# VH-VL binders against Transcription termination factor MTEF1, chloroplastic (MTERF1): the designs that were tried, part 11

Target 1, 262 residues: Transcription termination factor MTEF1, chloroplastic (MTERF1), of Arabidopsis thaliana (Mouse-ear cress) (q84x53)
Amino acid sequence: AGETSDTGILFREKLIYLQDLNVDPHKALRVNPSLRSAPISSVVSVETLLSSTGLSRPAVGRILDMFPDLLTSDPESEILPVLRFLSNEISISEQDIPKSISRCPRLLISSVDYQLRPALTFLKTLGFVGRDTITSRNTVLLVSNVERTLIPKIEYLEEGLGFTREEVAKMVVRSPALLTYSVDNNLVPKVEFFIEEMRGDVKELKRFPQYFSFSLERKIKPRHRLLKEHGILMPLSEMLKVSDGQFNHWLLELRLRSAERR

## First folded at step 23 (VH-VL)

Design H06 (from H01 with heavy chain S57T)
Fold by OpenDDE, fold request of step 24:
Structure H06 (fold): chain C 262 residues (1-262), chain A 124 residues (1-124), chain B 112 residues (1-112)
Amino acid sequence: as target 1 above (262 residues)
Amino acid sequence: QVQLVESGGGVVRPGRSLRLSCAASGFTFDNYGINWVRQAPGKGLEWVAIISWNSGTIYYRDSVKGRFTISRDDSKNTLYLQMNSLRTEDTAVYYCARHPWIFTNKRTFAFDIWGLGTTVTVSS
Amino acid sequence: DIVMTQSPLSLSVTPGEPASISCRSSQSLLYSNGYNYLDWYLQKPGHSPQLLIYWGSYRASGVPDRFSGSGSGTEYTLKISRVEAEDVGVYYCMQALQTPFTFGQGTKLEIK
C-alpha cells in the first residue's frame, strides 16, 4: 500500500514538473509511453544538458514538447553526440549551438551516424565547404534524408533543367534553401511558369537560384502579369528582390516614360 | 562506478614545482569538463581552474594564473595540474571535480563528481 | 569577483528538526536564460564535497528529497526538512555564473 502511494505521488510530481516546463503531459505520455515509468530525474537530466548549451528554459520546454521522446532519452549517449557533432564536425561555435538547436530541434533526435554525418558528407560533395560550410542557419539540411530528399532535388535540377552537376552544386551553395523546397510543389511549378509563361531562359535560373524562394502565387505571377501588361521585360533579380513598394514605384516610372515616348 | 582519483601531492619548498594528476574511470572522460578545487587546512573550498570537455575553454583563478597549467589527456582519461613557483598559500587538499558539458563560454552549473583529493604542502 | 556570503556559519540542529541555510551573492546569479547559477555542496567530515543542489533548486541525483533549494537573484536558501545524523558536515554555496567560481564561507551543521 505504501509503495503504490509513493509511485502515484512521484508520477504526479513528474506531471507537475512537465507542466512547469510548458510541456503538455498528456501529449508527452501519448507520444512517449515510456515516460510513465521513467523517473523524474531522467527528464531533469535532459533539461540540464539542453540548458547547458545556453538554451533558455522556455526554449527547452518547447523542444521537449515538440519531441516528447527526448524526455526519456539518455543525455550522454543520445543527445551529447549530436552536440559534439555540431561543435566538432560542423565547427559551429558554442554561441551558435543553441541557435542551431532552436532553429532545427530535429537535430536532437537524429542519429549522428545514420543521418547527420551522411548528410554532411553529401553536402560537402555539393560544395558546402570552407566559407560555404554548413552554419547554424542551414542545419536543417543535416536532417534531410540524402537518398529520399536531397538527391531527388539534385536530379531534378540536372535532368529537369539540364544543368550539370557542377552548375547545380553552385546553385545550391548560393541558395541552400533550394534543397528544402519540394520538387513537385515548389520547383516544378515555378520552372514551368518561368519557361512557359514568362518565356524565360533557363540559364537565368542558374544565375538567380533565389527565384525559387519567392512565392509563385503571391509575388512571381502578379508581378509578371503587371510587367506583361506594360510590355516590360525585367530580369528576375530585379523583378523579385525589391519590395512591393519599390516595385510599384518602378513600374509607375516606367509607365510614365512610356507615355512620354508616345 | 564513476570515479575520480587524484595523485601527485606531496611536501615541497616554496618556488618548487609539482604536478598533480586526476584519473577518471567509469564514464566517458572526453564528454566532461573538469575542475580543480582546493581546500586549505581548516578553510573553505576555493576554485582553482577549469578545462572544458574539448579543452577549448580554460580558466584560472587570478592567484594561480601564470603559475599553474591545467591540461588533459583524453587517451589516458587523465587530468593534470602543473603547479610551478609554488607558494605557502598554495598548501591545500586539491580535488578534481567533474561538470557536465560546457557549451557556454563562461558558465557551468555543477560539479557532480569529486575525487578524494590529494594533499599539497608548501613549506620552508 | 562575485562574493558569496552564507549565514549562519554554524548551526546545531536536533535530529528530526528542520534546518535552513542562507546564501547571498554580491550580484544576481539569475541569467538571461532563466536559470540561477547557484549550487549547494555538502562536505561530510573526512570526505570530499558532494553536490546537493544545482540551478538553485534542482536536486542532484541520489540526493534525498528532504533537501531543497530555493531563491533567485541574489538570495538563496537551502532547506533540510528533517535533519538526520548523516547530514552533519559543512555546506557550501557556489556561484557558477562566471569565473572565477566562488564559494561561500561554509556552514557547519552539527547535531545536538
Scores: ipSAE 0.397, ipTM 0.749, lowest interface PAE 1.9, mean pLDDT 92
Fold by ESMFold2, last read:
Structure H06 (fold): chain C 262 residues (1-262), chain A 124 residues (1-124), chain B 112 residues (1-112)
Amino acid sequence: as target 1 above (262 residues)
Amino acid sequence: QVQLVESGGGVVRPGRSLRLSCAASGFTFDNYGINWVRQAPGKGLEWVAIISWNSGTIYYRDSVKGRFTISRDDSKNTLYLQMNSLRTEDTAVYYCARHPWIFTNKRTFAFDIWGLGTTVTVSS
Amino acid sequence: DIVMTQSPLSLSVTPGEPASISCRSSQSLLYSNGYNYLDWYLQKPGHSPQLLIYWGSYRASGVPDRFSGSGSGTEYTLKISRVEAEDVGVYYCMQALQTPFTFGQGTKLEIK
């Protein structure tokens, strides 16, 4: 019962390899049909490069399951340039490279020349330099398209709220998550509620951009309604940064103070 | 053709110096870390030193630390081993060996390309 | 330093028969990332070493499938399912988990 050179047998061996890595082989073949004809040795070479960065085998499997196009990528021409960019141009330490990849695996399928470097150049114009430079924690910003995603968010904060470019740049450097929020589904609804219902001063959003990180329906609206019902004015940071228990304690304290003053 | 070729071996007296070279061809040299491995006459293999792809990390075995210096010149596709204060115990065939694209040299795997070796003899 | 011990140190095999070589390490070579940092090399007479197996069980490119590696932790085995004349030489295991990287003593394989 010697082994035969049947391509059906070789294909089954590839499926078993992928399953052992916890990569769903049927999903991978649907997303990347070229995988069907790829030699198993070329697929294994991708595993060797990814694990050489310090990623664990389970993490490699997760990444390859998330982005099956990597299974047929050439390690030297398509993946290694991203790793060199992170090491040399972002100056991420060797210990932090696997963390950066795990936080943002999309980096591995991004063009250095057409996506990552242009995004870095743009972010530098906003002030992501020196002590405020991009780190392993913020590399997700590098996979955002400059023209289609980053610029529209900057423009909304400038023109929609009346802030200068310098003010907006300062806001996003202090709170980089601001560049990850949808204009239509996050920024606009929260600004509309703040201006129209809370009757807030837009300069407070400049001082406390973390406002946009809180749930409109689960935290902002309920807490505002309680304060409005009791005629209590509270700064956004005090209203939003505290636990429900601390908020209720402070609400009770303020209600007692207002009753004593009457 | 992927290839490593060592040179610079010879016969020297104890306390003298030699510089070994390892010329690479057929692959992108600065994508890889490289090792020196030696084999004394009639004996087994002994790892000597490793240098990362960007020269950012370097390790030596204790018996050569402070006497040997590993370095690379990526513009010439060449690895070097400067051997100072040579001892009779350093007598061996010296190989250079490539390992996969690893960003740290604390642990590695798969020395997949070896040179032919160059002989160093240290005797009085 | 991690000590690598091979057994046997010498092996005589009739062509077509299987061969097995063991390697033990003084501490585990299985790292927390899930890989075993154990390689196998063959040095044919008059030649440089050549890679056979890495990470305990991964076959290097161009190595015949009659070679296989197994084991984990502190114990590893190289098997040749059917020995051929070209397999003659000295087999070394090597740990590359931590510096200094260390080799076993070698196992000389000969044809009866």
Scores: ipSAE 0.591, ipTM 0.827, lowest interface PAE 1.8, mean pLDDT 89
Fold by ESMFold2, last read:
Structure H06 (fold): chain C 262 residues (1-262), chain A 124 residues (1-124), chain B 112 residues (1-112)
Amino acid sequence: as target 1 above (262 residues)
Amino acid sequence: QVQLVESGGGVVRPGRSLRLSCAASGFTFDNYGINWVRQAPGKGLEWVAIISWNSGTIYYRDSVKGRFTISRDDSKNTLYLQMNSLRTEDTAVYYCARHPWIFTNKRTFAFDIWGLGTTVTVSS
Amino acid sequence: DIVMTQSPLSLSVTPGEPASISCRSSQSLLYSNGYNYLDWYLQKPGHSPQLLIYWGSYRASGVPDRFSGSGSGTEYTLKISRVEAEDVGVYYCMQALQTPFTFGQGTKLEIK
């Protein structure tokens, strides 16, 4: 009648632990089958390392649910090197480390030697140095492969739009999010609409790279159509940086002035 | 295998100085923060000081602040406690204690490895 | 300083019987990150302290499953489901939320 020790009881305790941490046990076992044989103490040691950075328990649970392979990682050999890299080589303060991890949990499954450091080195060649260095806000750039991801984006901006390397470097340092956009699914469609439908000058994209941060369907296309209907030419920054309310207010005032002069 | 061993205890008069060492083996010393904890004869445990893995954060209990200095030499895998201006109330067994990987010492948990202790006696 | 109060201060237990030790803190040890910063330690006669429980309820590696911790906020309990002879010694709770980290007075466990 009392509890006895067997493999099924120990496995059930692991499932209860995962559920308490808000990690889906079925998903975790499917993604990481070796979790089935892992001692609970090994799994808990990963939670202890992540919590020691200042992450909340709910945040630790979300990260482990997103990346169940971490549940069987060795904290000292596989996770701690990433944390030391963020602290020592990126110089992220201890207060900001949990924010950086929460913004980009993929850092924790990234090789320092083969992914993070090469990305940092490449980003430094673009001008991410000094006061423009990588911070806790943009560590997501470090999880992008240099050859497969970062270089193609730079090459599109150079060769596809006719900008010099120096011009592209200034653009991405001023707007680092530019390096997070897909060439095929974001950059190309927005450039095509700007050139072909808006009849814009590509030099304006150099001056206002934030254009690529706005929704093509929700903001760019609707506002362009309204301006075109009224024959108005407006810089991208004036067109896009204001709220819908402010944009519509300005457009109403212009239509009233047009009616008055008749 | 994982081990902490204190040394440097002894009998000294009030006002004198003593330096304790804590030698670490069997783990990567510079991945961990370390504490000093003491126990007066017949009494309970009393936390003394903590030092972070990179020596960037150090805290002391008020009664030793300004008199004791915690430090570490990662090349020797050794923690130190320099105790100056010793008082009779500093008489205790001194332990070093490791805690899990942490980047801040605002709070801690789980002193999982303790040394054997070294005895400091301050008497006139 | 956070004051830690243990009860009882002394406990005599027949082998095989359960034991329970309480620890109360002068302020909540539950931090906004979701963890309770309360540890339990055992100091066996002639030995250094050893960790039993951390974060209120997490059992340290190598600690038998007859030891369990519970509680949150200001009240915590260490339970031993069946006391064995090697469990004799002094049990301490410690708050690890803020410096100075502080211990309870200790609970001496003896075999009757």
Scores: ipSAE 0.561, ipTM 0.800, lowest interface PAE 2.1, mean pLDDT 89

